# VHH binders against DNA primase DnaG (dnaG): the designs that were tried, part 9

Target 1, 371 residues: DNA primase DnaG (dnaG), of Nanoarchaeum equitans (q74mb1)
Amino acid sequence: MAKFAPVQYKYIIKAEFEIDGIVDREDIIGAIFGQTEGLLGMELDLRELQKQGKLGRIEVEYKRVGNKTIGTITIPTSLKAVETSLIAAAIETVDRVGPAKARFRVKEIVDVRSSKREYIRNRAKELFVQLLSKTAPDIEELRRELEEAYYSKQLIEYGEEKLPAGPLVEKSDEIILVEGRADVVNLVKHGILNVLGMNGINIPKSVVELSKRKKVTLFIDGDRGGELVLRNLLAAGADIDYVAVAPPGREVEELTNKEILKALKSKIPLEQYIKNLRISINNDENKEKYKELLSKVFDTKKAIVFDEQFNIIDEKPLEEIDKLPSAYGIAIDKILDNETYAKIKGKYQLILALDSNVNAQERVITLKDIQ

## First folded at step 18 (VHH)

Design w6 (from v4 with S54K E102Q)
Fold by ESMFold2, fold request of step 24:
Structure w6 (fold): chain B 371 residues (1-371), chain A 121 residues (1-121)
Amino acid sequence: as target 1 above (371 residues)
Amino acid sequence: QVQLVESGGGLVQPGGSLRLSCAASGFTFSSYYMNWVRQPPGKGLEWVSDIDRKGGDTTYADSVEGRFTIIRDNDKKMVYLQMTSLKTEDTAVYYCAKDRWQYGTFYFDHEGQGTQVTVSS
């Protein structure tokens, strides 16, 4: 007798059928092979997979009821869950056995190796139902869609800071960098799996290090907060390649799938984004008033406070900056540093300065922003 | 092999209209979202529009929304871009592309030579 090497199967596809006619086992098996031929491409051709030992023998159990043939088929497979689900979906497209109309429905896909069988069975059914609701597209595209759905429910921790991340951040050559955990959750929920968040940590060391090894698209909110995140990343030495921006006034954590994909497709190189920021400041309806106030304070060693109409309310030497009243804004003849900011924090909505080395909670416009 | 052939470009005055065409072959056309992207003079590629597999859902870059319309014909394996109210900033080489993502990263790998659109007085 010749020796043999049995294949360990991972899954069993169980399907039910109803055929409007009297057929035998070989007719049913022949229809399955014949009507799926070419449907899934060469890599998932059922005949070839069976020759390779990746599909077991198709077991058919049936009964004849009147002029109909009703039964079940069982197909063992050593393929992964994604490929198994595709094969199961292809079997449901079989609509004839010989001259008779047929209907096939996958009952379940059973994991034969795991005590976690019920979880995998339920998950495979969910993915299978999703697959059946789609046009029968290219097999590689379907594999991608199924993998995205599977991974969208998993977050991992990245780096020493245990940053929130999608499951594929380390495998991808490029990553999507977002501000916080809520952004990561929303992107992963919508199938964006190569995402990394900063989880409220100012600029994590792991982010800076990763940015030097991988291409990074920074995906920021459509407001001032997003601009601050970029400034801080650049100051920390991060190597940002592209910027994607949420619609004006929208946060990444609240975007729909369509808005996410549009923003990512519309990403622009960092240098162009910085240029656009300078143009946006130039188009601010109050830009000339900012310039006028900065010019008035420039080289005076003073600070000037102003109202919402940009009328000067008070001015004092920089040494007395803490004695100025609260107002809409303040312009100062110096670089905004921690000492100065401590004296004015919370008193103004807008700060005009020569430059800034502080992450102020208020809006800061500097001379660089104007020129 | 994927083949995408763009055509229909030309010289047009500001405010004018133009219709671009893209003939596709070598892949299951109806299974993919299709895109138009463009390359302005001296700049990198920028995304313009996409259309879903059946043609029912379209998305446009903010700079062209309301002026451009993307259309597909799955029977003829064609994608079109109807451009109206053209501006000088629309001057670019236009390419069509099927969707290509690495997870959340969109890649544009044009297959064709593109078609030149020039908007000038």
Scores: ipSAE 0.438, ipTM 0.847, lowest interface PAE 2.8, mean pLDDT 82
Fold by ESMFold2, fold request of step 24:
Structure w6 (fold): chain B 371 residues (1-371), chain A 121 residues (1-121)
Amino acid sequence: as target 1 above (371 residues)
Amino acid sequence: QVQLVESGGGLVQPGGSLRLSCAASGFTFSSYYMNWVRQPPGKGLEWVSDIDRKGGDTTYADSVEGRFTIIRDNDKKMVYLQMTSLKTEDTAVYYCAKDRWQYGTFYFDHEGQGTQVTVSS
């Protein structure tokens, strides 16, 4: 092996920056450490890596041009290529130095053991792009895994179903009910300790029982899944007092502290939420088509399946409902019960029925919903 | 004893503006987030806005975002709500309240009589 290999450092990260303001070296270094703190978890925290000798001193060369500061940084690492690429990607997320907007771009990652050449530099850039493409989801996943592990130690199990819960769910007179474990972890992370999750179970008995003893705020996702959870809880006889809703298209498990507090402060009584849902259905542009399809099946003892344009694909007597093909939707001349639902579960996105006794995963629209 | 006194309400036409005030006493004002809540006719309380202890972080209900601005003055122990582009659905009694959370449940401490805002033409 040669005298120059192996060396303490394996790679050197070289990045360019442009800052829309006049700043000093310490401001630049502070922004790098500050804005990457917590981004990659404890294992790849830049200050911790530097303390361990796995990350060298950040070297900064800069000049001031007009009202801007431009330059380069150099960061030696003893980490492997994947970890070095994660660090490099984190540096590109730095978008401010003090009050000034900043842009950081990794110019290259140099293999210390190899001689530099134009072709080697170009190959390193190509490999760097590949690593960033393959590891970007992993950075986010790693951060979430570390947070989940840290906060899950504060969770307790509730009821026979061993539901995930915050530590104060029994002590509190009021609880916050969420769909799953990830929601519970996120709320506990943000100091919401009277939370109970359903852990993907279709309405646990322990939840229904608890709802009769305590005031319940149901905190749901801002999509159709959240509305389904509410409908299922009501069908199971749960006593829900308030509803809090995540922003449209957002999940409770991904909300920031500010978004959580806003949603909880904006909770509304169940009765008002249900009224709002009925108004939303009445404003549905397809409402006339729902009425038309329900009218076609009414008192026929049949079921009709239809496509996304509401064209009828097939129809059969209710006795043969299991022989109908999968489609966008189905309309039935029956109150949707558990036996009928078992025959159509998972085959449709939309179910039109006279009424429903069922905790269905699909969207169900009934005659009373059209009112 | 905690005391919150709301003022500045009145009758205004749609599209108009009003500025509500809340004078606080009897507690360490600078230690609390402050809120505006409102009660429309025949309905329950609806949260409107909050402001952090230093006044740098504000949050608004979706129905008022972009139209209302919450402001605080810790030296004078005052909270304000600057309302613009008022709509008839903004008609309500407006209250200020100090922030309180118990085990993650938001708790509303209401001390004042409120101030009536009526938006009609």
Scores: ipSAE 0.373, ipTM 0.826, lowest interface PAE 3.2, mean pLDDT 82
Fold by OpenDDE, look of step 19:
Structure w6 (fold): chain B 371 residues (1-371), chain A 121 residues (1-121)
Amino acid sequence: as target 1 above (371 residues)
Amino acid sequence: QVQLVESGGGLVQPGGSLRLSCAASGFTFSSYYMNWVRQPPGKGLEWVSDIDRKGGDTTYADSVEGRFTIIRDNDKKMVYLQMTSLKTEDTAVYYCAKDRWQYGTFYFDHEGQGTQVTVSS
């Protein structure tokens, strides 16, 4: 929340300084008062202005860097723009702090009212939307339109990790969690404003925390990569309530408005999603064949390629996996990693492995899946 | 007060057909997308289909696409679901629901008692 300057002040002078010596706050303040005295006449004397309440307390933040003192000063004023500007300019004429040479530079003069107006504007929009929701429930379309219009379709940063998010991620009781920034961009573009994106493979702490206080719909791609994301989230302790899935082979970042809405409407409880996944694997008529092939690779320590009827075509040591021919499937006694996947990518439709750390385009069946 | 009254459910054999009706009152009907949702035994609420305000655009869940048809009559404040090629997995209590949008999230407001559809041999 942007710390609003006290209502009493109209402008805030922000300046930076560099002093070629070690000085304290009092020295700095003293220099400002002392060197500006009389420059602008008695009417614009800083001390007098403070006494009158037209100038606030000079705030000084500084750090010592070697033999120098570097920092910022902040001066609130209730003066007119012209007077404020004059004072700001006068501050830049300060060239000594004690015995040390100093340089002051005004960075900006902030109009406090402008900031407040912006706040008021934004808050008013929010309140208006809330009011409409309460008083005019029968105007759903209008409410939605207003909500979309009033909230910026610009991405915001969320949490310490600066995650990409929609502007309503904090306001909404329910959020949509997606894998990446591109997904957030697409969803926000289509009016989904309560979205949060994860950056990278690691689940951010902020996501876990947020998931505990909000209902979360995980919106994943229509591939196995999404499943991995879900597993990671759950392992990290995130509370996921629902899962929405993009159409098969589609990425969330590429979805149309209609597809997005359909996917979100078709969201299913997490438990159901998990059950569905298990059922799909359990009902696979070829489950025993998978087990047999995996058992064989465990025994032989070779990678095995097989056809659609699960006949073995060829087998080679794992070190020579790149020499294996293309076939329907491959079985390996290894956790599928990026290195291994790079060697077999595009050669097979089915990959049997111990486990997978890769977002493969191919169908991957792991030991966990067939248990 | 929003009222949604579903009807038309019943017992049907696999491959059969049913037509569900929903009478809406208590809100501006033409201002809302209308939905059919269902609750199978032991499962949560599942979205089935929606229709836009004017009846020109429809969307269906993958499980019912090609088999179900949603239509609406704004003059009569009615929404219908024509179900064909019914399967045992279609067994559920069916509800009509209007859309509720809140901060990017869709909710289904179903106020009715629903209508039971049972598909069994």
Scores: ipSAE 0.766, ipTM 0.933, lowest interface PAE 0.7, mean pLDDT 86

Design w6 (from v4 with S54K E102Q)
Fold by ESMFold2, fold request of step 24:
Structure w6 (fold): chain B 371 residues (1-371), chain A 121 residues (1-121)
Amino acid sequence: as target 1 above (371 residues)
Amino acid sequence: QVQLVESGGGLVQPGGSLRLSCAASGFTFSSYYMNWVRQPPGKGLEWVSDIDRKGGDTTYADSVEGRFTIIRDNDKKMVYLQMTSLKTEDTAVYYCAKDRWQYGTFYFDHEGQGTQVTVSS
């Protein structure tokens, strides 16, 4: 490598100190390196970062006032905001310089390109203090929490429902629609800025209205919950153009950059996705049994519970649905709504209904699914 | 203007192998991720694979992973798709495309006529 390589710093840490004794510059620098050793793991070790050129030379200015040493330190870094905040918090843990008691306080973190770094620094302090009481640091968890706080502050609120959104959702001709806030945060973290979440609201009116003005790619989890989100959106009249799906068993909020990009590149036109779903259901071994049970309950105003062999255990009028026993499954002669679901939640593994307006935790199969 | 010329398609038996090539011109080739996309008979375009600017990081659609390999040569401005263990479902017109991204949305951009791959007995 070259004897000297230029580096472009992103942040400058400025800290003040007061030391109850007379010390020199090398004592101060030695204490900083010595007392932060091992706190932040190997990736954020100050000596290693300096050797890699990611941390600049520590500059110290001080004066002696009576029997004390008072001054400031300046540490330039090329690290990102989260890592810089962790280092700043570690500097504040230094409590001795040689034999003398010391107090360090980070005055500011100067953003060469401007940002809201003070919020991130304060959050890092809070989490770092809690971490110091543990046997081993969990630096990766701390990084994740700080990243979430950072990117959450870049979200905007959209519509009357104050939905979580990326900053470019209104300016973009196309949007990516996701289920909730955690999904929005993860996508924004990875540079997907035209994203809109539904924030636990079943189907927000603002989402339906926006879907008629813009092209929409619905990005859903790789489990049964994602399929229900699509069905509810379509029932509410939303105009969905494409579907992207997370890998099986994975949620959008937990995907890596590579997984996100692969899913978005693999998006399918809505019509094709719906055809794929119907082919999958038509290949279900028990398809004809679902048809028989739904046909039996159709237009009877009753519900029928059945076992794993699809034998009927009990039946009652819909008004008495709460009196039916728990079983493998239930078939009902109505659209599954919130009122009905509240009465049967957790009692069955499989729900057969005419249609569904709810995001049930159980598997739901409707007449449309088996036709 | 961007030009992408696909070649190397043909008729092949199931289980066979084929190598597609794509000659690129009219843009700074080494600045873009490159993709293969395909259009099966009577269906829309579907993404097959991509490769980063330097050729070190590749990604594949689930349907082709383990069977197809994407390769690039930045000096010659070429992208290749080595296909093995071909199935009848791989029958399609294959296109290469440079990455296009707008406000976090990925688009399929192809400029060539593509190259036909037919997998049948």
Scores: ipSAE 0.329, ipTM 0.809, lowest interface PAE 3.7, mean pLDDT 82
Fold by OpenDDE, fold request of step 24:
Formats: C-alpha cells, sequence, structure tokens
Structure w6 (fold): chain B 371 residues (1-371), chain A 121 residues (1-121)
C-alpha cells in the first residue's frame, strides 16, 4: 500500500467492520453505498462524490473467521474536515451487509497533509544527520548532540508484527536486539536508537529476516533467561553476531546510561559467548548432578527423565524415547540429532546428551560442557 | 590525519605490571572518549577500558576491573593504561582507540600497530 494517498486527497477514513456472515467485497461496498444514500442529502451522497472525484475508491480488506467476515475499509476524500467527518459517521450507521448483521467502527481519519509533513520533517532530520557525519567528522560531540536532539526518542513499530523499535533500526548497519518493549524504551531513552524488541518467546519472522541483512548484537538480561532467548533465536534461524549482557541480576530495562554503554562496549562475538557459557556450566552448582545423570545413561542406550531435584522419574531405551513422560529434564545416551530432538521437543526444560548437533530451544548440556 | 601510536608492551610474568602509552595526533583529542582495546591470539577485538573527555570518569571491562587503570593527559595528548596483577589471559596486542558513535553503535577506530603484551611464566 502506498505510504501516502494520492495528492488529490486530503483525508483518509479508516474503519473496521465485523459481519455476522460470509460476504464478499462487493457486498460490503454495496452496503456502504446503499445505507448511506439518503442520510446526508444529495450533496454528500457517496456515489455522487465519487463521480465528482471528491471521494476515492473504497478499499476493502477482509478475512473470513469461522462464519464471520472481519476487516477494514479505507476511503480517501478531498472533502473538508467537516464533510469527511460526516461521511465517516454515516459509515458507522451501516448495520447490515446483505442478510447479515454488521458493525462498522471508524478507527481514525488521517490527514494526508499532516502525514506528509511529518514524513518530511523526519526525513529531513535524517538527511541532516547524515550530512553532518560526512562534512564534520571531527565534531563527534556535536554530532551526538544533534542526533539526540533531532531524532525523536519515540518508539516506532517495525515489521508486520509491529515490534517496538528505535527510529534508526533500518538506517543502521548494525542493530541491537532486546527481549521486550521495556528494554527498547530504556535504550531509546538513553540515545540508543538502532534497537529492536521482540514480543516474548516467539521469534518474529521480521527479526529473522532483518538478522540476515544486518549485524546483530543481542542485548540480554544478566540472568539465565538470556540464554534461553539466544537459543530461541538461533533455533529460529536468526543470525546473531554479538552478545551484550547486563550486569549480573540486572535487567536491560533498568540499566543506567553508563551501564548500557559498558555493556555494549563489552559485547563479545557469539562464538565467544557460547564458549563462556560452557565454562559457566562447568562452574554450575549442579555440575556433579549432570555428570551423574550422564554417567547413568552412558553406554546403556537408554534415556532417563528427571525432576527439578534431579530425581529419576522414568527410564526407557532410546528406541522408546517418545514414550517417556514430560519432566524437568532428560538425559540421553546419544548425540542429540534432529530426529531425536523432534521426538522430545517441548517436553523438557533441560536436555543432557553426549553431544549435540541441533539448535535446541531447551537448555542442552553435553559431556564437553561438563569437563 | 588521525594517528595513534601505542608503546610500552613487553614480556612479563604473571602477577607483574606494565604501563602502556598512546600518543594521539591529528584530531581534537579533548573532544573524544579514549579507549584501550586488545586482540588476544586467535580471538576478536575486545574492549578493555575507556575514559571520558576530561579524565574524570572511567569504565573497565569486568575482566580487568580492579587491576587496570586508564589515565589521560589532554595537554600532552596522551592516554595511559596501567596494568597490574597481569594474567596469562591478558596476553594480546593492545590498541588505543577513539570513540566513533554512529546511530547508537560504538566503533573503535584504532590506527596504530598496537603494542604486544605477553604474560608468561
Amino acid sequence: as target 1 above (371 residues)
Amino acid sequence: QVQLVESGGGLVQPGGSLRLSCAASGFTFSSYYMNWVRQPPGKGLEWVSDIDRKGGDTTYADSVEGRFTIIRDNDKKMVYLQMTSLKTEDTAVYYCAKDRWQYGTFYFDHEGQGTQVTVSS
């Protein structure tokens, strides 16, 4: 969809609808014209206005959900604000589409000029900062100040998933990826504008796509939750280049400016981070428990499931691994491969294996990790 | 032209001390945060420490916190790194770098050849 309506239009009416039936685009449009025809007089008749070029084409987007039709309508107008508002209000009076009951709600009336002005303003700021960077390379402090002044510390929405992001997420060759909106808010507040937030545990497609085009620094909390986030990203196929970590026990959303800068300067390559994680496992208080469980399964061709206290709940041959119950963890006398992982995925929080050839979402500890 | 010339590296035993120096020229020295970064053998570039424009605020990587001290002299356009209690893990080529800020990302612009620090028994 064109970012801006054609120049001839001044306003865009955006409305949502819900119809208690299966209808098509023509039915919807017909209902709008038919039910508004006598409401506002001849001068504001929608058909007449279209003939005059004062009303644009009614765009309808809809999906079928069960026995209902849900969607949006977009109507561009070259009318005055008052007239546009009247038309919008009239649309909300539409209560049927064909034989089906319908509900229309105007979401907003967009001023096209205002939108364009805003775009121009923002784009001009961007261009100015770029120009400054080229013409005054030795004025680093001034450049920074101008960036802070001219770039809105307002969050933007990124991608189809409407992810929270800093305004420079597309402009930058490198981005900072964080777990959530609160993190984005904090980073943007402190002048980090090339940041992108995820919506929880599910890795958005847009994040994966973006990671293929840009260098990505994952900025995680100083807790065990960060590791899980990284694993999920890798499992989803995202390319992570660097990892930055908040101080121990601290969340990214609560960090001071100094802490943020330190963390980002201290970013390490992904490979190094993974190596460090392995070392951390070696210092884990439960290391001996991991060893014990792996030793129990070693050369037995069995899998053992255990609870959070590392008590064995059940054991079965590897051939029957799919018959094991869900539990806190599983230890397997096998290199974790895609086939085996497919059988146990989502059933356990911890996987102990001889080695791993998969990017599992779960925490995986191998013999190499506990040496 | 920006020039950064590092010196002071050498061979030292574990627990020993070294003082690195960096001479800066070709830019407004007092307008930049200055950094020390290092590259261990077979590893990527690692940030070590920075100091603000006036020399009043310093920050250190966790790995060197409490052992290293960064100092600057704006009149002489010098940056120093006092290293104490050196460990084998500190073995690296050390570089002096000025900050470059771009769209929220820090880059370390180092122009020099660096100075080799080797910690070995």
Scores: ipSAE 0.703, ipTM 0.910, lowest interface PAE 0.8, mean pLDDT 86
Fold by OpenDDE, fold request of step 24:
Structure w6 (fold): chain B 371 residues (1-371), chain A 121 residues (1-121)
Amino acid sequence: as target 1 above (371 residues)
Amino acid sequence: QVQLVESGGGLVQPGGSLRLSCAASGFTFSSYYMNWVRQPPGKGLEWVSDIDRKGGDTTYADSVEGRFTIIRDNDKKMVYLQMTSLKTEDTAVYYCAKDRWQYGTFYFDHEGQGTQVTVSS
C-alpha cells in the first residue's frame, strides 16, 4: 500500500541538504526556522503555520559522511500551491546550520492529492478488470482491451543496462525477447507488453538472468541474422524456450498486428528450430559447394578462404591461419577449437570445418552437416 | 464447463483430403477466436490456423497455407478444418482450441482428446 501522506496535507516539500559540519537534527530544524523567520511575512512564518496545523512536522533524515552531514527534509503542508512554493523557496535560502555552511535544495513538491488520484485511477482499472474476469469470463476481448488500457503502452527500462522493455516484462511468466529497441516499440504499440529488447550483439547479463526465471520466446527477423542472435544468446548461457520468426525478408520492427500475432502463434520450441536449421543446411543449394571446399582442404592441413561466390581467394597452412585475409568464408582442415576460433573470430561470415567444438558466432558448417 | 470435441480424423494417403470438425460448448462461442493446433509425433504443439469471431478473417501457418481452410458456424457452435493436399508431415493429433491471450502470450486451451490424422502411403 503506497504510504500516502495524511489526508490533511495537500503538498509535501522534499529537499536535500549538505552541511559542512557535524550537526544534529535539532540544529537543522532550528536553522530552517530561524533563517526563514520574517522572510515571507508573519502569515507564512513556519512556526506560526505549524501552530495553525497548516505545516506539518519537519522530518529530517541525515547521515554523517566524513566531516559533513547530508540528508533530506520532508515538510507536509495544507497550504495552497503558491504558498507552498514560497516556503520551499525560502528553505533553499538557508545557508548555515550552526557554525557550518549549509546548502539546501528542493527536489520536488509532491501533490498528495494528485498522487492519490493516480492511485485511485489505477486501482480502479485493476479492480474493474478483476471484476470482469469473475462476472464475464467469456468476454475475452473486453478483458484484453481493459488490460491493454490498464497497462500503459510506455516503454520501460529494464535492468542495470537499462534495456528497452514492455511494462509487463517482470510480471509475466513468459517474455518475448527481441533484438532491439525498435522491435520493442513496435510490439508494445501492438499490445505486446511482455517484451524485452537487447542492445546490439552483446548479450546483457540481465537478459541471461531473466531467461533463467522465465520462459523466453526469441522473436527474430525473417533473415539469417536471427540465427546469429540465437547463437549468441545460447553462448551467453541464456535459456531460450521458443523461437518466433518474422515473415521472410521482414523485420520485427515493421510487422503489422496480424503478422505479429501470426508469428507468435507460430512459435516453435528451440529444439525444433535448431533441428529445422540443420535440415535447412542439408537442403542448402550451396551444399555441394561446401562439400567441394571441404574436400579441397581435407587432409591438406590447410585453410582456404573464399568469397561470396565460393571462389578461393587465398590458402595457408593451418599454422598460419592468422595470416589469412578477411573474406566471406573460410574452410579449415581441422576441428574448430577455441584456439583456432580465436584466430579467425570476426573475420568470416561462414566457417567450414571438419567438426566444431566451439560455439561460434559465425555460421559453422561441418562435415556432419552436409552428409 | 468448456467442451471441445474434435472429429473427422483418419488415415489418408498423401495428396488426399480430410475434413475435421469441432463441436464447442460451455462458453460463448462467438466471443472467441477459434484455433486448430496439432501435435506431431515427438514434437510440441504447433499452431495451424485461426479464425476470428465472425468468421471473416482467417490466418494460417506457413506450412499449411493454401492447403487448409478454416471455417466456423456460430449458430451451430462448430469449427471446421478442411485439409487438402495432405502431406506426411501433416500427421498429428489435431485439436480445436480456444484462443486465450495473456500479457502478450497466446495460450491454446484445448480440452478435447483431439483427432488423429495420419497421412501415409
Scores: ipSAE 0.727, ipTM 0.918, lowest interface PAE 0.7, mean pLDDT 86

Design w6 (from v4 with S54K E102Q)
Fold by ESMFold2, look of step 19:
Structure w6 (fold): chain B 371 residues (1-371), chain A 121 residues (1-121)
Amino acid sequence: as target 1 above (371 residues)
Amino acid sequence: QVQLVESGGGLVQPGGSLRLSCAASGFTFSSYYMNWVRQPPGKGLEWVSDIDRKGGDTTYADSVEGRFTIIRDNDKKMVYLQMTSLKTEDTAVYYCAKDRWQYGTFYFDHEGQGTQVTVSS
């Protein structure tokens, strides 16, 4: 036929046949065209549809069994479902191929655009059977595994800032808010689909807006003070309802499934989290030692490093802070800012400062914390 | 139609023990993780423990780990919470709950009336 642009097919008609005689492919195809001609009107004439590129090549697979010919045909169409179904029904009226009696039966009409979803469905069924055969997971684990199989690698971008998110953040009335993309990836991998990430400590306006219309659980690392991120969220007007905390020394991005579920089940109201932070400082057996070190450094323009027994190891002016040795902790006579933190990052486990503008990896205790 | 009936609460001294029971009906009990949750006076719900379908895998909140033990009996459709070394902060109404997640949110479905545990001298 004349050169036309390629046509995308929407459906494939699959039919079986049994013919009481020995016939060739051309006889089968000819009978299909001949016995349906005019049956459905000119709009659905099979020869005209094929000429228009709306009906694809009829594929025939057959074998001869005794004095019979049996097999299958497949017919791709770009027609809509109702027209495809009418054509399929017309094919079942074909009752002869040459001199031989024939029976055609439509087995199925396949939706070409659902192939990816069908693969996922079939694979999920196989995984389900495998799990039942070797171990008996609970119903909740099964649900999560099926959702993960379907939604895996389906991160979306949310809002004007194109924030990393799970695919179901808008559908859910409640969301899980995490610090960054790696956290989102890990949670989605484990079936947590209503998760939204931020790009570090920069508070996106889309997060603030979303927090006012959905319940928010802020999920933070266990070995960092999440206070700066939380404080910035609150200052920006975000409505945080709950806090979930990763196990001590663990980051959200590295958690196992069990650790994620435990942390989320263990979420606490924001007010209780804040109270726990204040009680933790008040109940710290070393609180008075923190006070003593901060008092010693106060108004001196110096920094002091100390060991785990809180003995002073070294002392230098703030200008020479990068020359201090690594130790258990450091106390400084200033507000911990990004410039200062860059000079001491990774050298200490504990930082005592007058105040902090930094979301440090290490534990930071300020004058406000130890009043 | 799903029902969970908690019992076994009471007044105990600090350091004491109690065993809570939960009778389940109206659903296929052995197909679900089961949870204990509690509500301290004037506070929201707090998750305590869960147990998998077969009873082999248990998880506990940090505040109760080492002191509480969750057990299930699928034949009797029962879940239990054995509490020892009780503290005043364990005072709460205790509920059992069928496990339910909606995406990343845990929900307490079909809780009963609960059972009161009071730890006081």
Scores: ipSAE 0.445, ipTM 0.852, lowest interface PAE 2.4, mean pLDDT 82
Fold by OpenDDE, fold request of step 24:
Structure w6 (fold): chain B 371 residues (1-371), chain A 121 residues (1-121)
Amino acid sequence: as target 1 above (371 residues)
Amino acid sequence: QVQLVESGGGLVQPGGSLRLSCAASGFTFSSYYMNWVRQPPGKGLEWVSDIDRKGGDTTYADSVEGRFTIIRDNDKKMVYLQMTSLKTEDTAVYYCAKDRWQYGTFYFDHEGQGTQVTVSS
């Protein structure tokens, strides 16, 4: 879509429609002309206005959904505001396209001049920032202030999933990935504009795709929940480069500016984070329980499932691992591979294995982790 | 040309103290936050501390908080890191770096060679 309507037009009528039938563009346009004819008098006849160059071409975008046709209409006009409004209103009176019932609704009338002015304003700001950066490169504070002023601290929607994001999420080579909207709001409020939030439990496709193109710092809460998020991301195939962690017991959405900055400056490579997690496991109060369970399965070619208190619920040979019930955890006398994981995925919160070759969503503890 | 020259490193025993210095030139010193960062052997760059433009606000990594103190002198264009109660894990090459903020990301522009700090018994 052209960034700006032709200079000759002052307004653009934008409407949406739903038709209870399969129709084509010509049918739609014909209906608009036909049903509005004479409604507003001769002076505001759409055909006549087009001949005079006061009304532009009616642009129609549509798709077929089942037995319906839905879409949008765009009509540029050089008419006055009042006449434009009348025409827009007349379009809404169209109730049939051919034999099919139709509904038209005007979404908005756009003032083309206003749009241009807005563009000019924004572009001028951008150019000014660039100029300043060139002429005074050592004035870091001023540059930062201008950049922040130029980029609105307003959240945007990103991707097909309409994820909450900062306005610089696409422009920046590096992004901050957070768990949810509240986190995004807080970070944007404090000037972190290259942030992307995830909605819900499922990792959005857009996040995975973006992670392949940009350096990603995952910013997680200072609790166990953050670990789960990381696992889910990795399982979904996202590329995470760094991990930033909120202070213990704190949520990202609650952090002060200083805390945010500190956390981000203290980001660590993903590999280091994982290593640290392993160390943490060694200090886990349940370490002995892990050892005990792994010892029980060691060299038995069996799998054992256990509850949250680490009581054994059931055991089966590895060949019958798929027959084991869902439980808190499972211990297996095997290196966790993709095949085995596929059989147990989603059934357990904790997986104890000899080793692991998979990026599991669940917490995985191996012999190496409990040394 | 921007220059950052670190000094003051050395060999020290655990529990000992060192004072690092950084001499800055080639840029408006007072316009930048200054940082200390370090690179332990076999590890990546780790942020240690920062100080605001006026020297009124300081922040420290959790690993060094309470032990290290960052100070700056804008007249002399110097930044210092007083290290106390040094640990073996503090062993690293230390760099001073300008704080560059761009679109929500911190970059540590360290151009110096760094100064080696070795903590060993």
Scores: ipSAE 0.691, ipTM 0.906, lowest interface PAE 0.8, mean pLDDT 86

